# VH-VL binders against RING finger and SPRY domain-containing protein 1 (RSPRY1): the designs that were tried, part 17

Target 1, 184 residues: RING finger and SPRY domain-containing protein 1 (RSPRY1), of Homo sapiens (Human) (q96dx4r300to483)
Amino acid sequence: LFLKEGRQLTYEKVNLSSIRAMLNSNDVSEYLKISPHGLEARCDASSFESVRCTFCVDAGVWYYEVTVVTSGVMQIGWATRDSKFLNHEGYGIGDDEYSCAYDGCRQLIWYNARSKPHIHPCWKEGDTVGFLLDLNEKQMIFFLNGNQLPPEKQVFSSTVSGFFAAASFMSYQQCEFNFGAKPF
Short names: E, the ipSAE of ESMFold2; O, the ipSAE of OpenDDE; V2, 0.75 times the mean of E and O plus 0.25 times the DockQ between their complexes.

## First folded at step 7 (VH-VL)

Design K1 (from G61 with light chain S30Y R54L Y91G S93D W94T; framework fv_umesolerbart; at its last look DockQ between E and O 0.47; V2 from the best seeds 0.00; counts 0 for: pae E 9.4 > 2, grease 21.6 > 18.9, off the site)
Fold by OpenDDE, look of step 7:
Order: sequence, then C-alpha cells, then structure tokens
Structure K1 (fold): chain C 184 residues (1-184), chain A 119 residues (1-119), chain B 107 residues (1-107)
Amino acid sequence: as target 1 above (184 residues)
Amino acid sequence: EVQLVESGGDLVQPGGSLRLSCAASGFTFDDYAMNWVRQAPGKGLEWVSFISWDSGDIYYADSVKGRFTISRDNAKKSLYLQMTSLRAEDTAVYYCARSDYWGEYFDYWGQGTLVTVSS
Amino acid sequence: EIVMTQSPATLSVSPGERATLSCRASQSVYSYLAWYQQKPGQAPRRLIYYASTLATGIPARFSGSGSGTEFTLTISSLQSEDFAIYYCQQGYDTPYTFGGGTKVEIK
C-alpha cells in the first residue's frame, strides 16, 4: 500500500473526540471480512457486500477517511438504520433514499439508486477519501486526497440524522477506515 | 520494533498446571489478535489457541480444549496461556505469535518458552 | 480440520539451484496460505502470505504460488542461509493448521 503525499488538510470544525468507531461485525453482509480491530474491510466473494460502522451520528459535524487498498468498485459514504443492503441483488450504500455514497472507481455519487458523475479522477491504491457529514448544514462532502467536491444534500430530504459510516464492496475490493484512530 | 517475549516455561509433572506469559512491545497491542503456537521437540508447528484483540473471539485446538485457557491484558500488553491437566504430549516450545492485520497468519513470533511435562 | 500435507519431507539442493516445495490442503483454502521458514534454535519467520504475497523484508528469490488445494514455495536460487525447515499454514478456517514441514538441506 502506497499512501499519497501532499493531500490537503481536513476541516477543523470536525468532531475529533476520541470516539472509537469501527466497522460493525454485527452489521455486515455475509461475505465481507472485517479485520480483527475493525478498521479494514475486504470482500471475499463475488457479491456486493456492505457494512456499517458502530457509531451513529445524530448531531454535529463528523469526518472519517478511507484509504483505498484496491481501486475497484466500492460505494463508500453514509447510511442510516433504514438503509437496506441486499448483497445478492447488488444493492448497497447509495442505492436507497437513506444513504449516499462516493464511488471513486466509476467516478460517481450514488443516492437512491441514482448516480451522477463527479469531477474527481479515478481513485488509486493508496488514495485517501474523506467523508464529512454536517448535520447542521445538512450536507455531505466528499474528498479525494483533500480535494473537495460540492456538497451532497439529497439524502437529507429523506432523513436528517442517525447516520453511520458505511461502505459497499464489489468483488475482492478492500479499503481501510480511519475514524480518528490516526490523525487525519 | 515489534517484540514478543514468552516466559513461564518450566518442568512440570503430568496433571500439573502452568501459566505462560507473553509480553508485547513495539506495537499497539490491542489492535491485534494473538496466538499460541507450540512445537514439540524435533516436530512441526501446531497452532494452539487464538484470541481476538478484544477477547471477543477465542479458539482452541482440539488437543487442548478444556485444559488450556488463553487470555490477554491489553493494558499490560500481555498474552497468557493457562495450562491445566498437562500431558506428556504437551511438551513443547510455546511461541506467542501475533496475527497479522487480518488475523489469518502469524507475522511476528516470540523466541518461545519451553514447557516440559515429565514424571 | 483442514489437513496440510507437505512434500517432500526432505529436499536436498545445491547452493544456487532452484528449490520447489509443495503444500497440499485436504480441502480448498482458496488463497489463505502462508509459508514460514524456521532455522535451528529460532522461531519461525513468515515468508509468504495470501499464497503469493511476499512478506516485508523477505528476499525476492522466495515466491509462492497456487490456490485451492495445491501450493508451491519456490526459492529461485538457494543461498546458504536458506537451508532450513519450511512450513505451510492455512488461514482459511480454525483450527489453523500447519503442514509437516519440508527440510531443505544442502546437497
């Protein structure tokens, strides 16, 4: 894994409290493997697998990062408890009205099973994707190596709180999560 | 530098008990699963036990189930193996081994501690 | 449990020659296979994991291949420090199991 250098700094208004969030092994699809300390996920099947983290965001501004280990199709972002992930049918994060996802492989933003292109280049191994959730402003902001996209606000028409960091993985994709265990 | 140092190996009689310890340093101990692997004199490697980072998952080899107990103290960065009802076939060098990030393999090993069970 | 079988038990090879070690699983372990090297009086050292991924600090002359039930460790040009016992280990399911080992000795 080769981390990219020279990425921009994250927002200072982010809640950086020492909350030990991790991927929820009890809220994960069948063939998604989570590392022992819950900070990395790997899809070991041909199905579209999903996972949510353990921490629910009900207020404030929150941020986490993902390091791209494999550069294939993944949909990473935010989901609520109401989001339904059907791995056999290919439904993941961003495929319902209660989630929104960044796809750096296909260069898409996903919401309610609809996609729109974003201007970021395709992510590469070692890239860092940032995920900002601002419940005060009702917006999600995605970053690639510190480069910001325009805010996404669609999901807030359906829900305004109760978000989890979440990700869906195509076959044999892998990424590492940082919920604050390491400096952003 | 990752370091694992086993201790507690001794000569014990059959039916006896012994507690092994492994002191870890050079890494965030509570981020990694840990294992015990043993090797009888002149023999191959045998996985003994696994414990996840939070002790939530524990596994044993059939050969030691009901007799051995693996535990850890993350605050002390220590791994333990409580052995009871020891048998001659338990005679071995016992290694503590760190699971890699995924827990599937053993990326770092201690020097081992010798347990001898003999009458 | 998944039984791992290594062959040959002993492999005699001259320095500079290619060494090929085999490991067979009683059932598919996919790519969840590691190789370890152990020298006398020392703890094992991981060489390969995920069947073919070279561990950090391991010389490039070591390589792993295979999937499912058949695996191979290859030492392209045997060095003097490579004479040791090599073990394969499946990490697919507990109990984790090792092969019986292959002793690579000087011819």
Scores: ipSAE 0.018, ipTM 0.626, lowest interface PAE 4.9, mean pLDDT 90
Fold by ESMFold2, look of step 7:
Structure K1 (fold): chain C 184 residues (1-184), chain A 119 residues (1-119), chain B 107 residues (1-107)
Amino acid sequence: as target 1 above (184 residues)
Amino acid sequence: EVQLVESGGDLVQPGGSLRLSCAASGFTFDDYAMNWVRQAPGKGLEWVSFISWDSGDIYYADSVKGRFTISRDNAKKSLYLQMTSLRAEDTAVYYCARSDYWGEYFDYWGQGTLVTVSS
Amino acid sequence: EIVMTQSPATLSVSPGERATLSCRASQSVYSYLAWYQQKPGQAPRRLIYYASTLATGIPARFSGSGSGTEFTLTISSLQSEDFAIYYCQQGYDTPYTFGGGTKVEIK
């Protein structure tokens, strides 16, 4: 997790000096493999596997990036603790009212198990996807290689704070997270 | 050049204790999970223990659980295995092995250090 | 625990000939399998990982194949430095386990 400077510079400074952001191996569906550094995930099962990161975002403006390692179906975005993984039923991030996800393979934004198309091209290996959460203006913004989509606000009708970076993976899919340890 | 150098192997009586060390160089030690793998004389390879880069995840083979403790010191670029309650079947060459990125395979190995448990 | 079984225990091969080594898993390990070479008095060296991917610096005469429970290491034209013991290892689930080894000897 990295706080974007435009809105919460003081907040970013304090959080970055005291945190180690990574995928939470204790908040993950059963068959998702997490790399030893906690920054990369790989689905080894036929089910749709999910994970949340270690840090809860309750205020300010936050940003993280993902590098696409495989270009298949993944749903990546933000989820609260109330979002439940139902990996054996194909439910992941974006499939309930407590989560919102970007799908760069199918070119969809997911919320509450409903999808809408977005204008980004399909992601490809090596692409960088950005995820901004603005809790002041209550919006989520997705980027592909620096190109912004219109803000997403739907999830804020159900919840207002307590978000984690989160992702769901179809079989054989993997990506690498950057919560700020590498320059954006 | 990636190098792993084990030390501390010795002749020890049953029930005894011994501490193995592995000095790492030629790579960023803090980026890698580390393992101990052993090989009894004339026998095959047996994975012993794993420790993640930050010591947050540690696993042991059932044969050593409760008797061996793996640890690392990232500042000193060193891996350790504290062995207690040693048995004759613990007699082996002990290798320090670096995990590949996903922790599935062992991409670099040290030369090994011999532990002999006999009275 | 996933048991890895290698065959044959010993393979006698003339230089320049093809060597074929087998490894069987007690349950599916998908493609999460590595092969290692070990010469007397030396540490193992990784040859192949993910069943068929050649490790950096390993000669192209080494190849791996298979998935699920059955795997093969092939040395297409055996060189004098290839006489060694070869181990397979599953990387699918802890505890990670090795096969018993196949010794490749000069015929």
Scores: ipSAE 0.007, ipTM 0.574, lowest interface PAE 9.4, mean pLDDT 85
ESMFold2 (binder alone), look of step 7: mean pLDDT 93; pTM 0.945

Design K2 (from K1 with heavy chain D54N D57Y Y105A Y108I; framework fv_umesolerbart; at its last look DockQ between E and O 0.14; V2 from the best seeds 0.00; counts 0 for: pae E 10.1 > 2, grease 23.2 > 18.9, SAP .522 > .496, off the site)
Fold by ESMFold2, look of step 7:
Structure K2 (fold): chain C 184 residues (1-184), chain A 119 residues (1-119), chain B 107 residues (1-107)
Amino acid sequence: as target 1 above (184 residues)
Amino acid sequence: EVQLVESGGDLVQPGGSLRLSCAASGFTFDDYAMNWVRQAPGKGLEWVSFISWNSGYIYYADSVKGRFTISRDNAKKSLYLQMTSLRAEDTAVYYCARSDYWGEAFDIWGQGTLVTVSS
Amino acid sequence: EIVMTQSPATLSVSPGERATLSCRASQSVYSYLAWYQQKPGQAPRRLIYYASTLATGIPARFSGSGSGTEFTLTISSLQSEDFAIYYCQQGYDTPYTFGGGTKVEIK
């Protein structure tokens, strides 16, 4: 019997609004538009574009959410500063050993440029995707509308801390981030 | 009614300082990025500065970098422009302007306040 | 810095006729282009954003088209209140820049 909700995991919620967590306009690939409030991104070119947020997570248990605005290919998750997705055309979050990403369009988890299927259905516009990083247990957990997947641990073989929320967008894809300024 | 009302425009000497204010009403100020845009007498429009809703992104035109400082007070629903080292070419009507959601255009404008820099 | 070039500088048009204003960007701004109207003694007002989206409360006789580097504002049947200066503005990247303006005058 698989537990589908995060109630079996312990974590401490942190409100990031006072820390001004947002997408980092100085840590973004060339053709990604970031909204002025720093919480929404849109790819406006025929390309695969990426961004990290401004806040580095290096201890504890952290959680953020994304609202799917378009239901196409996006790779959303966690990356360290060592991730090279901004330096490689055609590469995104999950395409190196320093990042791990959830893809709700193709139903894949990406790590080190390899993918595996996950059991969530394809995401739809308006869906809420959750991203939990547990640095105590060294695991990442992805949620679709509150339903969790099995933990992902492989990125911790390469990196133990120093993660940022990060995302990659196929052409014309868009989502909105919630780092805790709005209720989950 | 959505309004932006600028104030603080004055006659100043070259090298002087001036602080412009913009009072917002009729909308949730914290939801919007804000800008200053200026227009020299008989000339076109020039964007001056941008500030995001939480002051996390701030940008300036090259002509004012290092001399002007944009800020906002969300509790007071107010936008500010601190101007220093003023020059004759800074003479203009200064508009407070609200960004649309994506920061691509300016959907609400104030009436403007005149800054004149002359000796 | 992205340079916005408007043409013509002055456009003389009879009431009821069609006016066509041009705006060119020095590099692609995709669809991040807005058009503004300014009358003497007034602040600008937004007519069009995202190249072709009509702003709320703007009459349907105004329309925008184009993408990339070439953009057009069209006023299909000029009214007396439409004689003004029109500016284009790119919203792709800072510094945001305006064109030099097109003055639409009675012919």
Scores: ipSAE 0.007, ipTM 0.584, lowest interface PAE 10.1, mean pLDDT 84
Fold by OpenDDE, look of step 7:
Structure K2 (fold): chain C 184 residues (1-184), chain A 119 residues (1-119), chain B 107 residues (1-107)
Amino acid sequence: as target 1 above (184 residues)
Amino acid sequence: EVQLVESGGDLVQPGGSLRLSCAASGFTFDDYAMNWVRQAPGKGLEWVSFISWNSGYIYYADSVKGRFTISRDNAKKSLYLQMTSLRAEDTAVYYCARSDYWGEAFDIWGQGTLVTVSS
Amino acid sequence: EIVMTQSPATLSVSPGERATLSCRASQSVYSYLAWYQQKPGQAPRRLIYYASTLATGIPARFSGSGSGTEFTLTISSLQSEDFAIYYCQQGYDTPYTFGGGTKVEIK
């Protein structure tokens, strides 16, 4: 996939000054399209594309939500600066020891390229996924429409701070992020 | 409630000028690009002009280039279309339309204002 | 400019039946395609964006498909309020262009 050369970038068209936390257009895979507001991502290619957010969590408890726009394969959760995403090789969030991801399509939790099933049903369009990071307790908790899973703690064996909200997308998948712009 | 309200439509003679306004409410106006889209009576939709949030980027349809000027006042949450050298073929309902987050489609539309160019 | 062509110009459908509308682009617009519904005396309303994403508040009976140059809007079971004109629009490049529209009328 290639776009017309010289096509204006969408983020140039919208005021981003009011956005405190957003998807990082400077830390994004090649074919992942970020909305001008930096709160929505869409994969426009057949590759597995990833993005990290602009804010780094070094301490405390943090929470954000994602609205599922398409119900295909996405791996959404937390990653550190040490996480490396290789879109051409299909590596995304949860495929290294420095990230952990929730996959509502395949009903899996991903960490260090390993997966385990979770009890949530497959996510659907319009569903809300919650992501809680508690650095005090060294745990991540995932929610689907308010229903929580058991905490994930394995990622903290490799790192204990410096997490970014992050997501990886299969082809033509899309989701919207809420980092507090709207009430949870 | 997110809303766009057009005004300024009138009957004008060919060669005349007219200024349309669009008042936005219910959303952060300066976060969004805005557009004008028109529809001649009994005809389809025609995109007219685009303006980015800070007016840094402006585009026009060839049919109106050199004659129409799009502008905005973010403090007043208003969009404008200054039309000059009006022609009969400019007769249409003019809609202001908000660009979506992607800037590819129009997610919010006003009710439109009628511009009639006739001798 | 990218020319958008819709077919048929008029589609006669009975309530409860499936309606299929076509939109063709003169060149690839990838998935940057939106569908709008317009009822008499009203402004257009966005139904679909990015070829297949349902806009907020739009009934699930509406669906979009396609990529590149061929696109389809489907109404699975036509309701009385669905009789209207439907437009496709490419958002790939300026000038943004609309199709000529398809009028869905009662059979």
Scores: ipSAE 0.035, ipTM 0.652, lowest interface PAE 3.1, mean pLDDT 91
ESMFold2 (binder alone), look of step 7: mean pLDDT 94; pTM 0.958

Design K3 (from G61 with heavy chain D54K Y105S, light chain S31D T53Y R54L Y91G S93D Y96L; framework fv_umesolerbart; at its last look DockQ between E and O 0.03; V2 from the best seeds 0.00; counts 0 for: pae O 12.6 > 2, grease 20.4 > 18.9, off the site)
Fold by ESMFold2, look of step 7:
Structure K3 (fold): chain C 184 residues (1-184), chain A 119 residues (1-119), chain B 107 residues (1-107)
Amino acid sequence: as target 1 above (184 residues)
Amino acid sequence: EVQLVESGGDLVQPGGSLRLSCAASGFTFDDYAMNWVRQAPGKGLEWVSFISWKSGDIYYADSVKGRFTISRDNAKKSLYLQMTSLRAEDTAVYYCARSDYWGESFDYWGQGTLVTVSS
Amino acid sequence: EIVMTQSPATLSVSPGERATLSCRASQSVSDYLAWYQQKPGQAPRRLIYYASYLATGIPARFSGSGSGTEFTLTISSLQSEDFAIYYCQQGYDWPLTFGGGTKVEIK
């Protein structure tokens, strides 16, 4: 139907065996539960729980999506290995200089523990949130149901590459990741 | 409170070199990206260069690429602009400007230092 | 690069009256627009950021509006200290660019 350009995008349809991206049960804070298929996470604790995926992005343009299962506070975006998970101190993705996160409950973009409002409405159960990382242009772009925000660039001052998809969850929050196994 | 003080502006001949400095105080210098912005006499504002707080990302206006070098010393709370191959068109007041936290606008400015390039 | 066009180049306004300044971007800059005031012999001062947010310490008579490609700075009741040059600036993409300025003069 639609001709795709040959650019390097994680949201292009590929076989799961080609990239094998999933949430990393070995790179996760203490109390976060990860589903057996590695694509869904939930927090059952009162602490702020975090995880990174298994795939490190070091070049090109990459995209993944998240389906909002619960509409509460989650911070979802991109983080390097240097981002710390300080679950009992409330530090998650977007709370240091090595990560940037979208918060669809409070309508905020988080970087280095500082927040900025965004214009998307509050997310709802069933919403699709998109996360684009462009290492050629050094920008991150967030989408809600296909509607994009302006690019975010500030995290590239502290790091240039080596990003993982990453998320942090408040109590009883849950979402499902799509790294390209399902059509976008 | 927040203060930015430029120095090093001078009269130089075309093809000459000059180094500008900006001393920062009243804020955590390491947390902010910094810029140089210039204004030719009687003219508008032109952004010149940007450097991130850890020097991981640096940008230049096309008009100065290859001739100007921005740098910073976080221990000394100082921003620098090394200018070479100066042209008459570089004659301007040069301002030190702090990026806001997200890097979108300039929340504090110095008083500027005058660079004059003339034979 | 994103070209910022300000109009008018000069605006003559009597004290106590309303001034309306326009800024247009050559492509969408979303809400990433700032306004600055510059008085003779002084550095610029930020008035408005993110299109409509009032900077700290700026009087409430200043307001910003607009999004995308068209933006407005309004001064609701001009004071004698408001006669200056005003610049818009986009923060959306590199290189960062300013408009050509609008001079607000007494009359």
Scores: ipSAE 0.006, ipTM 0.527, lowest interface PAE 12.2, mean pLDDT 84
Fold by OpenDDE, look of step 7:
Structure K3 (fold): chain C 184 residues (1-184), chain A 119 residues (1-119), chain B 107 residues (1-107)
Amino acid sequence: as target 1 above (184 residues)
Amino acid sequence: EVQLVESGGDLVQPGGSLRLSCAASGFTFDDYAMNWVRQAPGKGLEWVSFISWKSGDIYYADSVKGRFTISRDNAKKSLYLQMTSLRAEDTAVYYCARSDYWGESFDYWGQGTLVTVSS
Amino acid sequence: EIVMTQSPATLSVSPGERATLSCRASQSVSDYLAWYQQKPGQAPRRLIYYASYLATGIPARFSGSGSGTEFTLTISSLQSEDFAIYYCQQGYDWPLTFGGGTKVEIK
């Protein structure tokens, strides 16, 4: 079952004590469904839907992982509060200067609505994508199944703190997030 | 544009066999579970079979268990239904239908192919 | 299996009027309920999923409500193209099952 803001669903209580962060159902596009655990997102619309997590990174080094459920277009990475996600306009993570995203489907890195190729193969169902944010070194590092890319530093010319894990989804795409609930 | 095109429908005798195909296009086929749903002439809809994106999970309606086999070829973006021991009550238009993630509903349907089982 | 019962079997409605279709499940299906429209000679088209979510491209005059065992499809103002058969379908448990359908016809 997936949650949508404003809907009352009847499920059993879920233990969320081990979760450091989760997808923010209050900071999500209209047609993006979030699981009860807040760790899985699914887009049920033809629009480009986005979500940020609940935890804001203001300092230090942070890491999370995403399991690719569907291998379609998603832009996953980091965004700030200043990032604007306009689902009807197709704006998502990496489409402004305050966010940066990894796209394993099109093999691109997105920043400020610009893309550049990366050397990772297209992601597949079951793949694990890693997202490291180092505010000390002002860099983001993306991983695919443990293989890392060169650091991305562009976004730090616009902002140096206040990042959220964030993702944008094309139609019917889905992924699972691990913010530390399970060992990396 | 998502398209599902069924084929293989024919007239067969009771006890006969028939293989239906569904050609998918306009989407990443292996990202979606697929279904067969049938509709007897003048009757309602009946779910027949489900297959997950990697064929890991398969389900059948009791009415077809042991007689029908669902399969898929993701490289060919094709869904299949092998029907054996066909009965008169199997007469129906057979639809190929794409599932949402959990397989809870069908968002796209083909136009169907008619299977007629008659002596 | 979960039995889905639709009522009425036939609903006569005038153009512009409100149409209310009911679907009952023999046991709770939570929100795993979809509605489909089928016109003569055509494949079904999904209208509603997850009990109340409007499918892409479906006019806003269609709406779904309910949870558990009782569900309703509402057409706020019936248009000429809305005369068809409507099916509900539960996706909560295997086997997936459909209701018997409600035929919406011109009064």
Scores: ipSAE 0.000, ipTM 0.570, lowest interface PAE 12.6, mean pLDDT 89
ESMFold2 (binder alone), look of step 7: mean pLDDT 94; pTM 0.956

Design K4 (from G22 with heavy chain S32E, light chain S93D; framework fv_gevokizumab; at its last look DockQ between E and O 0.41; V2 from the best seeds 0.00; counts 0 for: pae E 10.5 > 2)
Fold by ESMFold2, look of step 7:
Structure K4 (fold): chain C 184 residues (1-184), chain A 120 residues (1-120), chain B 107 residues (1-107)
Amino acid sequence: as target 1 above (184 residues)
Amino acid sequence: QVQLQESGPGLVKPSQTLSLTCSFSGFSLSTEGVGVGWIRQPSGKGLEWLAHIDWDDDKSYNPSLKSRLTISKDTSKNQVSLKITSVTAADTAVYFCARSDYWGEYFDYWGQGTLVTVSS
Amino acid sequence: DIQMTQSTSSLSASVGDRVTITCRASQSIYSYLSWYQQKPGKAVKLLIYYASSLQSGVPSRFSGSGSGTDYTLTISSLQQEDFATYFCQQGYDTPWTFGQGTKLEIK
């Protein structure tokens, strides 16, 4: 979950029991289903449903992973508390200046409601997607099964606050989060 | 459909300000999610990027020339302008304007270019 | 600044040949690379963006490849209209920089 400053080749894992790293059932759009253990989410509605995790990061380098359970449209990445969930209007993570998202179905990176193609193939059920946030260098890095994309540097607003792991789901889409409880 | 055309003075004296205008059609900077950049090419030399402006008035400049460059747009006229102050003979080149993607990372349509000569 | 180097300034080739033009960046540019074609008296034409994506209306005999610092434009079967100067350009970090060009001439 945590990369200690000056340890570019390894993780220093912190005991997360005091933080309870999971999806936040109190920071979620109206129709998203969250599993009892708080690490899986699924949309069963026709709207574009979103969630943020329970922890805010404001300094250092951070990393989490997601397992793709269904291979359809999801937008997964990082959002500040100012990002709004406009589920009935189709706006989710990456659709404002306060969030940036990876879309492995359509092969897009989303920021400020605009997208660009990325070079990863379409994701498949069982794939592992990685999400790195470097707040010192102001960059985000996305991985598919360990394969790194170029860093995203122009995806921060003029006033940057703390970030949460976040995701948005099209109808019937599902994924499982790993904030460090399982080895990466 | 997409077209860009540069216009400029042709000849300027050293130390003066060079003013260039890009007139375009087939797209709009207010609704198309694209940008316009300026690139120049001295005779027999490579291409040099100068500046870029997008629909949201976000501007970027080549750092080596930034103190002398000003880019601006007039969306009602479908025009983008570039000014270069304190010109020297090194500024003699063909000047192109070109449309970019939203991110400003590549240029999909270019004008024909306009020659500007800086000479006493 | 990221320097873009095209090691060959000119090539001679015949119609029907397979031609490869190489471009090297002074640091990794993560496939933020485009290729352009320039002919005298004509507008510059985008061929390839993001290292390997073919621009609309460009013939399929053109292809791009590469990663990291090394990138390649390939013309699989050269046609008469392909004799031109070819430039690479990185779009990773400002200033956006171009290679010096490779002029492709008929032999």
Scores: ipSAE 0.006, ipTM 0.540, lowest interface PAE 10.5, mean pLDDT 83
Fold by OpenDDE, look of step 7:
Structure K4 (fold): chain C 184 residues (1-184), chain A 120 residues (1-120), chain B 107 residues (1-107)
Amino acid sequence: as target 1 above (184 residues)
Amino acid sequence: QVQLQESGPGLVKPSQTLSLTCSFSGFSLSTEGVGVGWIRQPSGKGLEWLAHIDWDDDKSYNPSLKSRLTISKDTSKNQVSLKITSVTAADTAVYFCARSDYWGEYFDYWGQGTLVTVSS
Amino acid sequence: DIQMTQSTSSLSASVGDRVTITCRASQSIYSYLSWYQQKPGKAVKLLIYYASSLQSGVPSRFSGSGSGTDYTLTISSLQQEDFATYFCQQGYDTPWTFGQGTKLEIK
């Protein structure tokens, strides 16, 4: 899915009409590879690389899914513009008060650099993780293969709007995002 | 090994402030995910959660008693304190402190409890 | 607040019996349910957390099951030391609340 150097660029041929959001390739290091579709990311660095999507949620209920390509450490969830991610220092989504992340590898929920365990089993390759943001109810809900966790509300004590789908990747981790391009 | 021990006055007069102390060993309240909660049990009745404090000094209170409760910690002494103001006979109970894992969702170790009687 | 109901306040059983204790929440608590054992003069003991996870050191004869609003604690073969009061507790939303307890007595 990723272009190799010297190959013809195919991103111009990609139908993006059904894609409402994609990963922001302008706000990532060279070590975080984003597919031409902007829906898949792979970390080729030893650092903890982060990315936000291009769409900001300011109101309503929003949902997206991630397919786990590799089952290593990733922190996936929601972040805001106020979130600061320091890749070399290991700060990612869920490590500040303006973001919250699901970690299926370590079976943790992250918020403000705090973690708590969740009851989901470790994610596996091919698993689908769901991310629901309800700004009306001020809650985030995480799903693994359709199984939901209790709502997370902590982040809303710090912010109530302006959320982006976001993910942080440990070395060589990869996942695919579905922001509605495919039926959920 | 994890151990908790409650200490209190035993007897308190109505309208006074009840001060309780939880002394613990085998763990530190500086450890991420660790917390300590207070639970009470009137004679012959069920358990009632009162308050909770975690390693990050985040405090939670039972809304029904929040105005009367103050929880605090002294990490260096391995102690957690609870104050209950304006006590009445309804506050007569055995008071427990317990260690919680991760945001206080469950309590894995309990003290044996201390009886507090509110009486004139 | 979430109400936790243990409809059976007391039950009698014999050593060797299979015992089941139920707990119902007034709303879904998404498996954030713990079971405790209380004996007079002893510290309360955690048995099960997250509905079905056995606490370290707890005998395997104890097990928990359930989802949504309904949960069950099972003792596969009752031992003499198991006669006690058992409480459920939801850890889904504050204030955390407990069931009223089920006293397991010798028949």
Scores: ipSAE 0.430, ipTM 0.789, lowest interface PAE 1.1, mean pLDDT 92
ESMFold2 (binder alone), look of step 7: mean pLDDT 92; pTM 0.942

